# Miniprotein binders against q9bqp7: the designs that were tried, part 188

Target 1, 240 residues: q9bqp7
Amino acid sequence: VPQNWFPIFNPERSDKPNASDPSVPLKIPLQRNVIPSVTRVLQQTMTKQQVFLLERWKQRMILELGEDGFKEYTSNVFLQGKRFHEALESILSPQETLKERDENLLKSGYIESVQHILKDVSGVRALESAVQHETLNYIGLLDCVAEYQGKLCVIDWKTSEKPKPFIQSTFDNPLQVVAYMGAMNHDTNYSFQVQCGLIVVAYKDGSPAHPHFMDAELCSQYWTKWLLRLEEYTEKKKNQ
Below, E stands for the ipSAE of ESMFold2; O stands for the ipSAE of OpenDDE; V2 stands for 0.75 times the mean of E and O plus 0.25 times the DockQ between their complexes.

## First folded at step 15 (miniprotein)

Design wf1 (at its last look DockQ between E and O 0.89; V2 from the best seeds 0.64)
Fold by ESMFold2, look of step 15:
Structure wf1 (fold): chain B 240 residues (1-240), chain A 103 residues (1-103)
Amino acid sequence: as target 1 above (240 residues)
Amino acid sequence: SERIKRLEELAKEILRLVEELRKITDDPYVLRLLEMAELLAEFALDAAKRGDLEEAEQLLKWAIEYLEWAVEEVKKLGVSPEIIERLERVLEEAKRTLEELRK
C-alpha cells in the first residue's frame, strides 16, 4: 500500500545474536537534526477527529480541575512518565549500585506494577538508545532492547492510570515499536537484529502491568501502517 | 475573503512563533506543547484555505492557548525576561487579532 515500501528486517544482517553479550547495554546518544523523530511523525499525522476528541477530553478535565489544576495535572503526569523511564534504566543497568539510585525514582506504583515483567527480562542490549533508519531517514529513542521470555525484543514502557489489557488500546504504541525496530535493524551503530516487540503498560496503582507481545508477523503488519504514517508526514511537510 | 486572508496570515504568524520558541529552549515538555500548537495552526491554515472560517478560528484559538501555556512554562525555566516580554506582546496581539476576526 505504501508508495515506497521497505523491509523491516535487514536481509544483509545476521539474525543470529552475537555469541557474547555486551557487558554494558548500548546507549547511543540522540543526535538532533533535520530528519523527523518517530514521535513527531506520529504526532503530526494525527487526524482532525483525534485532535477534537483530545480537546473535548481537555475541556472536561479543566471543568473538573480548573485551568491551573489541569496544567499541574498534565505536568505531573509528564514528570511521572519521565521518572518511570529513568527508574527502569537505572534498574536494568548492570553497573549501578542500589545506594546510588535516586530513592524517589524507585518509589512508584508504576515500578511495583512491572515487577512481574522484569522477572522475565534478561540480556539487556540497549537502554534509552538512539536509533536511525539510514535509508528512510527517521530517528528515535528506544527505551530498551532485551530478551523477554527468551526472545530479543524492542521493549516500550508506557504508563497508564487505567488498566489497558488490549493491544488495540495502545494503537500508536505498536507503530512506535516497529519504527524503532526497523531503524535499529538498519542502523550501523548496532551489530544485531531484532525480530519481536513488547509493549508494557504499567499502572499507577501498582496493579500488574500488561505485556503486549508482538511476534515477527504482527510486527510486519504494523510496519506497513508505520510506513503509511511516515509517507503521510513526508507529503504533508513537502508542501510547507 | 478578507477574513480568509487574515486567518491564513494569523496561522502563519503562529507557526513562526512556534519556531522562535524552539530556538530558545529544548525543554521536552515545552516542545510537546509547541508540537500541538504547530499541528493546530496547520489545521487552521488548511481550514482557512477551504473557507471554513469558524473551524479555522476555533483551531487558532486552541493553538494560541498552547502557545500561552508554552510561554508560561518557559518563564518557569528562567529564560531571559526581555525575550519573554517580547513573546508575550506578540502573542497578545495575535489574541486581539483573532478576537476581532471572530466578531
Scores: ipSAE 0.702, ipTM 0.878, lowest interface PAE 1.1, mean pLDDT 84
Fold by OpenDDE base, look of step 15:
Structure wf1 (fold): chain B 240 residues (1-240), chain A 103 residues (1-103)
Amino acid sequence: as target 1 above (240 residues)
Amino acid sequence: SERIKRLEELAKEILRLVEELRKITDDPYVLRLLEMAELLAEFALDAAKRGDLEEAEQLLKWAIEYLEWAVEEVKKLGVSPEIIERLERVLEEAKRTLEELRK
């Protein structure tokens, strides 16, 4: 049980979308603070086993691609992910804020992969927006807050070259999503609450993306795990 | 043991290098490399404290590799040659220290 328990949901916020859905998605800039990001917390609290597995994977890839080839590969993966998020932001942004859609950004297998998911996405409330949990002292940049199949979700978009048909295959992504949910639900910059999460795994080859929907119960379960990771991080930093 | 102490010192030096690199760049890709280096160095420090010297050495080796990679990427971003040369010197010293300790 976490020592510093905090609820994921804010009882002071109504689950009812206030009728004043801002016509424009929120985009709160991330402030550079001494406050750790969700990503940093998750990375810094990886197990030794996870680190060793990652390094073994790296070594295998280096053997296959060479050192320079592996560096290029990782750079390309990073760039593809970035471009994918930029393309999604452009797609999900209101038409009036659509900067000249770089048509080249839209021509990707990843964008093709998520088309069937995008059909079920509506009511975009936030895009690439910072969240801060003041009490728990962490920050994050969430990809999207929107309705998926009529349920308001924090949506996290992921790119993968390998199928991830199960939520368990998404590693710490569920923790990231609930961390963003918990922060948003208690961030004064947001007037609404989210109760659901969605992880969308997009594929480079354009094959149908896998949606991993997280209901309120599943979110609560992962929230407990997130709190434990946050405590571990906090303890680790006190001992340094 | 003196070996444990030296491994701990090396791990701390790597952590200092990570922090120095974080001050000179905001590039998200470089930051990810630095995060891996930091994590590996922290685990190495813990391993050294436990007396797991082989584990500590391996983790430090990997941490240094990530730092080398980070420095290479920072060079591409047009950071001052003077800063880069300083960082490269410290990295080479760290590598030499690790090689001495593995022996």
Scores: ipSAE 0.411, ipTM 0.741, lowest interface PAE 1.5, mean pLDDT 89
ESMFold2 (binder alone), look of step 15: mean pLDDT 85; pTM 0.857

Design wf10 (at its last look DockQ between E and O 0.72; V2 from the best seeds 0.74)
Fold by OpenDDE base, look of step 15:
Structure wf10 (fold): chain B 240 residues (1-240), chain A 103 residues (1-103)
Amino acid sequence: as target 1 above (240 residues)
Amino acid sequence: SERIKRLEELAKEILRLVEELRKITDDPYVLQLLDLAELLAEFALDAAKRGDLEEAEQLLKWAIEYLEWAVEEVKKLGVSPEIIERLERVLEEAKRTLEELRK
């Protein structure tokens, strides 16, 4: 049980989507502070076994690609992810902001992969927007807040070259999503609450993306795990 | 042992380098490399304290590799040559220290 328990949901915020669809998605800039990001917390609380597995994978890839080849590969993976997020932001942004759609960004297998998911996405409330949990003292940049199949979700877009048909295959992504949810639900910059999460795994070859929907119950379960990771991080940093 | 102490000191030096690099960049890719370097150095410090010297050495090697990578990326971002040269010197000293300890 987390020592510093905090609710994922804010009882002071009404679950009723205020009917005023904000005409423009929120885009709060991430302020660089001494406050740890969700990503940092998750990375810094990886197990020793996970780290060794990662390093063994890296060494194998270096043997296959060479050191420079591996660096190029990882850089390209990062860049492809970035471009995918930029393309999605462009797609999900209101038409008035769409003037400079780089058509080249839209021509990707990843964008093709998510087309069937995008059909079920509506009511975009935030895109690439910073969230801060003041009490728990962490920050994050969420990809999207929108309705998926009529349910308001924090949506996290992921790229993969390998199929991830199960939510368990998404590693710490569920923790990231609930961390963003909990922060947003208690961030004063947001007037609404989210109760669901969605992880979308897009594929480079354009094969149909896998949606991993997280209901309120599943989010609450992962929230407990997130709190434990945050406590571990906090304890680790106090001892340094 | 003197070897344990030196490994601990090296781990702490790597952690200092990570913090210095964090002050000069906010690039998400570089920050990821720094997080990995930091984690590896922390595990190395713990391993050294436990007397797992071989594990500590291996972890420090990997941490240094990530720092080298981070410095290379930061160089591409147009950070001051003077800062880069300083970081590279400290990193080379860390590498030499590790090689001395691995013998």
Scores: ipSAE 0.741, ipTM 0.895, lowest interface PAE 0.7, mean pLDDT 91
Fold by ESMFold2, look of step 15:
Structure wf10 (fold): chain B 240 residues (1-240), chain A 103 residues (1-103)
Amino acid sequence: as target 1 above (240 residues)
Amino acid sequence: SERIKRLEELAKEILRLVEELRKITDDPYVLQLLDLAELLAEFALDAAKRGDLEEAEQLLKWAIEYLEWAVEEVKKLGVSPEIIERLERVLEEAKRTLEELRK
């Protein structure tokens, strides 16, 4: 249905990393760019109904917490998500240097929540690394590329509690993963590709996180939906 | 007809303010507030073009609220007081225009 079809996988690229690959995970820096990010595309293609529902939820929270209380709540949730990702990068890095505050953050409920998942994660290839799809003109910052239960995956870490002004529907989580995957598979900074995805939802109270595995067929199905969202974004901005 | 054109002009002014604020900071929290203001202003433009005046006004009210929140956060980042005062004046003018259109 997209007018600008492009495959998610690169037939000229191996799906198995070379044995001579660097032992340190890739961390390609994200720089300011004129092309849109995955997150911006997904947010800017929200429906009006989704936006009205968000505003209704916001007003309910303001009734409970007050306006300043709501802004404080939102800021704290945002910071906790940021700290969660920082802690995971530290845990998964072979050259980690833990500060006292980083060590204390390793005891958070979210980190406790993912411990059983981390035991199945190995062969980390990339952490907090930029990806760019030059042909389709979008960028992203993926959380992790590693093996999960023997399958090389783009792994996306999610907190169960999200900052509400920026929240996306859970239906967008798979689109985000496959958008990163497609960009990585066609990015010259990477010598290998990935065909599977993993979404891990962590809980603040330390309850066991839920993994959602996506095989190559499922990734291809979501890739089509991502291309439609990217096309919607492009058309929307073309007329402005 | 005149009201529709004024609502379209206000939405475009809000979009210009969003772009100005993006030049001031790369702070990811502020940028996400600005993205919401942008989306709401774009929906308001579409509503005004359809003649849905009450919807356009509500969407613009929400967009202005996100811009006010963004300016508050930018103040915490240590941006020049002169820049902040100018942004606040322009934003207050936008609020007065919207209130005038509702009457």
Scores: ipSAE 0.747, ipTM 0.889, lowest interface PAE 0.9, mean pLDDT 85
ESMFold2 (binder alone), look of step 15: mean pLDDT 85; pTM 0.859

Design wf11 (at its last look DockQ between E and O 0.71; V2 from the best seeds 0.73)
Fold by ESMFold2, look of step 15:
Structure wf11 (fold): chain B 240 residues (1-240), chain A 103 residues (1-103)
Amino acid sequence: as target 1 above (240 residues)
Amino acid sequence: SERIKRLEELAKEILRLVEELRKITDDPYVLRLLDFAELLAEFALDAAKRGDLEEAEQLLKWAIEYLEWAVEEVKKLGVSPEIIERLERVLEEAKRTLEELRK
């Protein structure tokens, strides 16, 4: 139980974007900031056991691929993830110059994998947009805010293959979503709030992506766990 | 006790290098490598303070490996050769110190 509990939802804010909201999704630029990001908080609060397991796996990979081969593998997987997010932003953006998109960006097993999910996505309100929690002092860059099957969600896109140095545990994926949600709900750049989350895991071979929906109750449960990780981070950095 | 002090000093030097590298790039791939180097150095500092010398040495070895990887990536970003040469010298000295402590 966190010592400094704070609500994930903002009672002073509507959860219904009005009809007069802008038709172009928000893209708040990420600014250089002294406060920590969600991904840094989660990475810096990994347990020692998690880190030792990661290093054991890394050494086995280096034995198989060689050091340079392992670094090349890791770089390629990271690039594929970056391209995936860029493609999704392009696909979901109503930009007037859509025909100028890089078609090679759209030719990906990961993009094929999410096609069924994208059919259920509408009302895109934000893409690759910065969020800041003014009270709890953390920032993030959320992937997407849109309706999924009629429910407004913070949506996080994941590739199934990730380089180990950048892999969050499966437990951490919901924490990332609720951290973005809480920040958005208390960020003055946004006029509405979101109470649901969606994690979409895409596959390199184009197999149908798996959606993981999070209703408000589940989000509240994970929010408590996020607050504990944030407290752990804050305590750790004050003791340096 | 002398080995503990030297291991603590090395962990702190690694942490200083992490912060120096953060000042020269915002590249997310590099920053993630630096975050791991930081975490490993912090675990190593704690292990050294507990007297777990072999654990501290292993953690520092891993932290240095992440820093070497980070410098390789920074070179690809076109950072000044003068800065790269300085970083490589400091990092090579850190490696020599760790190798001497393991003997």
Scores: ipSAE 0.764, ipTM 0.901, lowest interface PAE 0.8, mean pLDDT 86
Fold by OpenDDE base, look of step 15:
Structure wf11 (fold): chain B 240 residues (1-240), chain A 103 residues (1-103)
Amino acid sequence: as target 1 above (240 residues)
Amino acid sequence: SERIKRLEELAKEILRLVEELRKITDDPYVLRLLDFAELLAEFALDAAKRGDLEEAEQLLKWAIEYLEWAVEEVKKLGVSPEIIERLERVLEEAKRTLEELRK
């Protein structure tokens, strides 16, 4: 049990979007502070076993691609992910705010992969927006808050070259989603709360993306795990 | 043992380098590399404290590799050559120290 329990949901916020919700998605800039990001917390609390597995994978890739080849591969993966998020932001943004859609951004297998998911996405409330949990002292940049199949979700878009048909295959992604949910639900910059999460795994080859829906119960379960990771991080940093 | 102490000191030095690099860049890709280097150095420090010297050495080797990568990326971002040269010197010293300890 976490020592510093905090609820994921805010009882003071209505589950119903207020009719006054702005038609324009929120885009709160991330403030660069000493406050750890969700991604940092998760990365810094990886187990030794996970690290060794990653390093073994890296070494295998270096043997296959060479050192420079591996660096290039990793850079390309990162860039592809970034471009994918930029493309999604462009797609999900209101038409009036659409900067000249770089048509080249839209021509990706990843975008093709998520088309069937995008059909079920509506009511976009936030895009690439910062969240801060003041009490728990962490920040994050969430990809999207929107309705998926009529349920308001924090949506996290992921790119993969390998199928991830199960939520368990997404590793710490569920923790990231609930961390963003919990922060948003208690961030004063947001007037609404979310009770659901969605992880969308997009594929480079354009094959149909896998949606991993997280209901309120599943979110609560992962929230407990997130709190434990956050405590571990906090303890680790106090001892340094 | 003196070897344990030196490995611990090296791990701490790597952690200092990570912090220095974090001050000069906000690039998400570089920050990810730095986070790996940090985590590896922390695990190395713990391994050294436990007397797992081979593990500590391996972890430090990997940490240094990530730092080298981070410095290369920061260099591409147009950070001051003077800063880069300083960081590279410290990194080379760390590499030499590790090599001395592996012997």
Scores: ipSAE 0.710, ipTM 0.881, lowest interface PAE 0.7, mean pLDDT 91
ESMFold2 (binder alone), look of step 15: mean pLDDT 85; pTM 0.860

Design wf12 (at its last look DockQ between E and O 0.73; V2 from the best seeds 0.00; counts 0 for: pae O 1.9 > 1.5)
Fold by ESMFold2, look of step 15:
Structure wf12 (fold): chain B 240 residues (1-240), chain A 103 residues (1-103)
Amino acid sequence: as target 1 above (240 residues)
Amino acid sequence: SERIKRLEELAKEILRLVEELRKITDDPYVLELLDFAELLAEFALDAAKRGDLEEAEQLLKWAIEYLEWAVEEVKKLGVSPEIIERLERVLEEAKRTLEELRK
């Protein structure tokens, strides 16, 4: 149990956007500050065992590709993930009618992979939008807030191939979602809150993406685990 | 012991270099490399304080490798050659120090 427990949901806030909310999705700019990001908290609280496992895998890859080949591979995977998120923001933005989409950006197998998910997504409320939890002192950049099959969700888009050595455990993906959710629900830039999450894992070959839906109860369970990771991070940095 | 003290100082030097590199760039890929080097150096500092010298040396070796990788990426960003040469000199000195301590 966290020593500094804080609720994920805000009882003073509606779980539906008001009718007077803007029709354009929110895009709150990310401000650089001293407050740690969600992804930094998760990365910096990796165990030594996780680090040694990754280094062992890295050495095997270097044996196969060479050191320069491995670095190039890692760089390309990182760039493909970045392009995937840029493409999804473009696809989901209503401003698309104000400028032409880059056809090359949309040629990724990852984009084909998520098409069946996108048909169930509607009511986009935020895209690539900053969140801040001032009380718990962390920030994030969420991918999307939209309805999925009628449920308003924080949606996180993941590629199945992730950059190494920076790969977090796939079991950390739910922590990332709930951390964004908790921050958004207590961020004055947002007039509504979200109680559900969705993780979408896309594949480079275009195979159908896997959706992982998180209802409010599951989100609350992972929220507790997130708070423990945040406490671990905070304690670690106090000793420096 | 003196060896523990030297490993602790090397870990702290690596951490200072990470912070210096963060001032030079905001490139997300470089920052990811630097964050991992930081984690490794922090594990190494803890290992040295516990007297686990072989673990500390291995972790420092990996941290230096990520810093070398980060500098390679910073060179691609068009950072001043004078800054790059200084960073490379500092890293080579750190690498030689670690190899001496691994004997």
Scores: ipSAE 0.740, ipTM 0.885, lowest interface PAE 0.9, mean pLDDT 85
Fold by OpenDDE base, look of step 15:
Structure wf12 (fold): chain B 240 residues (1-240), chain A 103 residues (1-103)
Amino acid sequence: as target 1 above (240 residues)
Amino acid sequence: SERIKRLEELAKEILRLVEELRKITDDPYVLELLDFAELLAEFALDAAKRGDLEEAEQLLKWAIEYLEWAVEEVKKLGVSPEIIERLERVLEEAKRTLEELRK
């Protein structure tokens, strides 16, 4: 049980979208603070076993691609991910705020992959927006807050070259989503609450993306795990 | 043992290098490399404290490799050559120290 328990949901916020929700998605800039990001917390609290598995993977990739080839590969993966998020932001943004859609950004297998998911996405409330949990002292940049199949979700878009049909195959992504949910639900910059999460795994080859829906119960379970990771991080940093 | 102490010192030096690199870049890709190097160095420090010297050495080796990668990427971002040269010198010293300890 976390020592510093905090609820994921804010009882003071209504689950009902206020009719006055701005038609324009929120885009709160990330402030450069001494406050750790969700991604930093998760990375810094990886298990030794996870680290060794990643290094073994790295070594295998280096054997296959060479050292320079591996560096190029990882750089390309990063760039493709970034471009994918930029493309999604452009797609999900209101038409009036659409900068000249770089048509080249839209021509990707990843964008093709998520088309069927995008059909079920509506009511976009935030895009690439910073969240801060003041009490728990962490920040994050969430990809999207929107309705998926009529349920308001924090949506996290992921790119993969390999199928990830199960939520368990997304590693710490569920923790990231609930961390963003918990922060948003208690961030004064947001007037609404989210109860669901969605992880969308997009594929480079354009094959149908896998949606991993997280209901309120599942979110609560992962929230407990997130709190434990946050405590571990906090303890680790106090001992340094 | 003297070997344990030296491994701990090396791990701490790597952690210092990570912090120095964090001050000179905000590039998300570089930061990811730095975070991983930091984690490896921290695990190495813990391994050294437990007397698992082989594990500590392996973790430090990996940490250094990630730092080398981070420095290479920071060079591409146009960071001051003087800063880079300093960091490269410290990294080479760390590599030499690790090689001495593996022996």
Scores: ipSAE 0.294, ipTM 0.677, lowest interface PAE 1.9, mean pLDDT 88
ESMFold2 (binder alone), look of step 15: mean pLDDT 85; pTM 0.857

Design wf13 (at its last look DockQ between E and O 0.88; V2 from the best seeds 0.71)
Fold by ESMFold2, look of step 15:
Structure wf13 (fold): chain B 240 residues (1-240), chain A 103 residues (1-103)
Amino acid sequence: as target 1 above (240 residues)
Amino acid sequence: SERIKRLEELAKEILRLVEELRKITDDPYVLQLLDMAELLAEYALDAAKRGDLEEAEQILKWAIEYLEWAVEEVKKLGVSPEIIERLERVLEEAKRTLEELRK
């Protein structure tokens, strides 16, 4: 039970778009500051058991690939994730310039993997946009806010080396989504709020991506878990 | 004991190196490696304070490995050779200290 409970939804804010809303998705720039990011909070609150399991997996990969091979593998995974997010922002942006584009950015199995999901995405309201929770003091960079099958969602795009057909295989992803949602719903840079989340897991081989929809009730349940992780982080850094 | 104190000092030196490297770059890949080194150093410090010397030594070994990896990546970013040489010297001394404690 969190000691400093705060609601995920803002009852004083509409979930319906304003008739005068801009036709261009919001992109609030992320500013460097001392406020921790969502991903840093989640990473810094990994349990010792999770850390030891990660190190065991790392050693297994080093045995298979060699130390340099493992570092190359890890670098490539990071690069592919970065390129995937850049490509999705470009695809979903109506403001794409006539500048030269990197064709390799748009050619990936991950992009093919999400095509069927993109057909159900409309009304893009934000892309790669900063959010800040002024009261709880955390910041994030959300991937997308758009309608998915008629429901306005915070959408988070994830890459996977292997298929992940269910939400239980991605322990912290729901926490990340609700943290962005709570921050956005209380951020003065935004005039609307969202009550739903969507996690889209894309596959390197182009297999159809798996959507994991989160309704308001599920989001509220994960919000409680997020608040506990944020409290752990705060307590940990207070004692340093 | 003296061994516990030396392990705690090594963990704190790793944390200082993490902060120094954060001043040199904000490259997301390097920052990910530094975040991991930071978490490991904190867990190692906790283990040393409990007297779990074998655990503290193992975790510090992992933290140093992430720092070595981070320095390799910073080197690719074109940081001056003088800064790189200093970082490598400090890190090699940290490795030597840990191996001396493992006797």
Scores: ipSAE 0.800, ipTM 0.912, lowest interface PAE 0.7, mean pLDDT 85
Fold by OpenDDE base, look of step 15:
Structure wf13 (fold): chain B 240 residues (1-240), chain A 103 residues (1-103)
Amino acid sequence: as target 1 above (240 residues)
Amino acid sequence: SERIKRLEELAKEILRLVEELRKITDDPYVLQLLDMAELLAEYALDAAKRGDLEEAEQILKWAIEYLEWAVEEVKKLGVSPEIIERLERVLEEAKRTLEELRK
């Protein structure tokens, strides 16, 4: 049980989406602070076994590709992910901001992969927007807040070369999503609350993306795990 | 043991290098490399404290590799040559120290 329990949902915020669909998605810039990001907390609290598995994978890839080849591969993976997020932001942004759609960004297997998911996405409230949890002292940059199949979600877009048909195969992504939810629900910059999460795994080959929907119950379960990771991080940093 | 102390000191030096690099760049790719270097250095420090010296040495090697990678990427971003040269010197000293400890 977390020592520092904090709710994921804010009882002071109404669950009713205020009918005023903001005409423009929120885009709050991430401030450079001493406050750890969600991604940093998750990375810094990886298990020893996870670290060793990652390094063994790296060593195998270096043997296969060479050191320079592996660096290039990793750089390309990073760049592809970045371009995918940029393309999604462009797609999900209001039409008036769409004048400079780089058509080349839209020509990717990942974008093709998510097309069926995008059909169910509406009511975009935030895109690439910073969230801060003041009490728990962490920050994050969330990809998207929108309605998926009529439910307001924090949506996290992921790229993969391998199928991830199960939420368990998404590693710490569920923790990331609920961390963003909890922060947003208590961030004064946001007037609304989210109760659901969605992880979308897009595939390079354009095969249909896997949506991993997280209801309020599942979010609450992962929230407890997130709090434990945050406590571990905090303890680790106090001992340094 | 003196070996434990030296491994701990090396891990702490790597952590210092990570912090120095964090001050000179905000590049997300570099930051990812630095996060891994930091994580590994912390695990190595813990391993050293437990007396798992071989494990600590191996983990420190991996941490240094990530730092080398981070410095290479920072060079591409046009950071001051003077800063880079300083970081490279410290990194080379860390590598030498690790090699001495592995013997």
Scores: ipSAE 0.501, ipTM 0.773, lowest interface PAE 1.1, mean pLDDT 90
ESMFold2 (binder alone), look of step 15: mean pLDDT 84; pTM 0.846

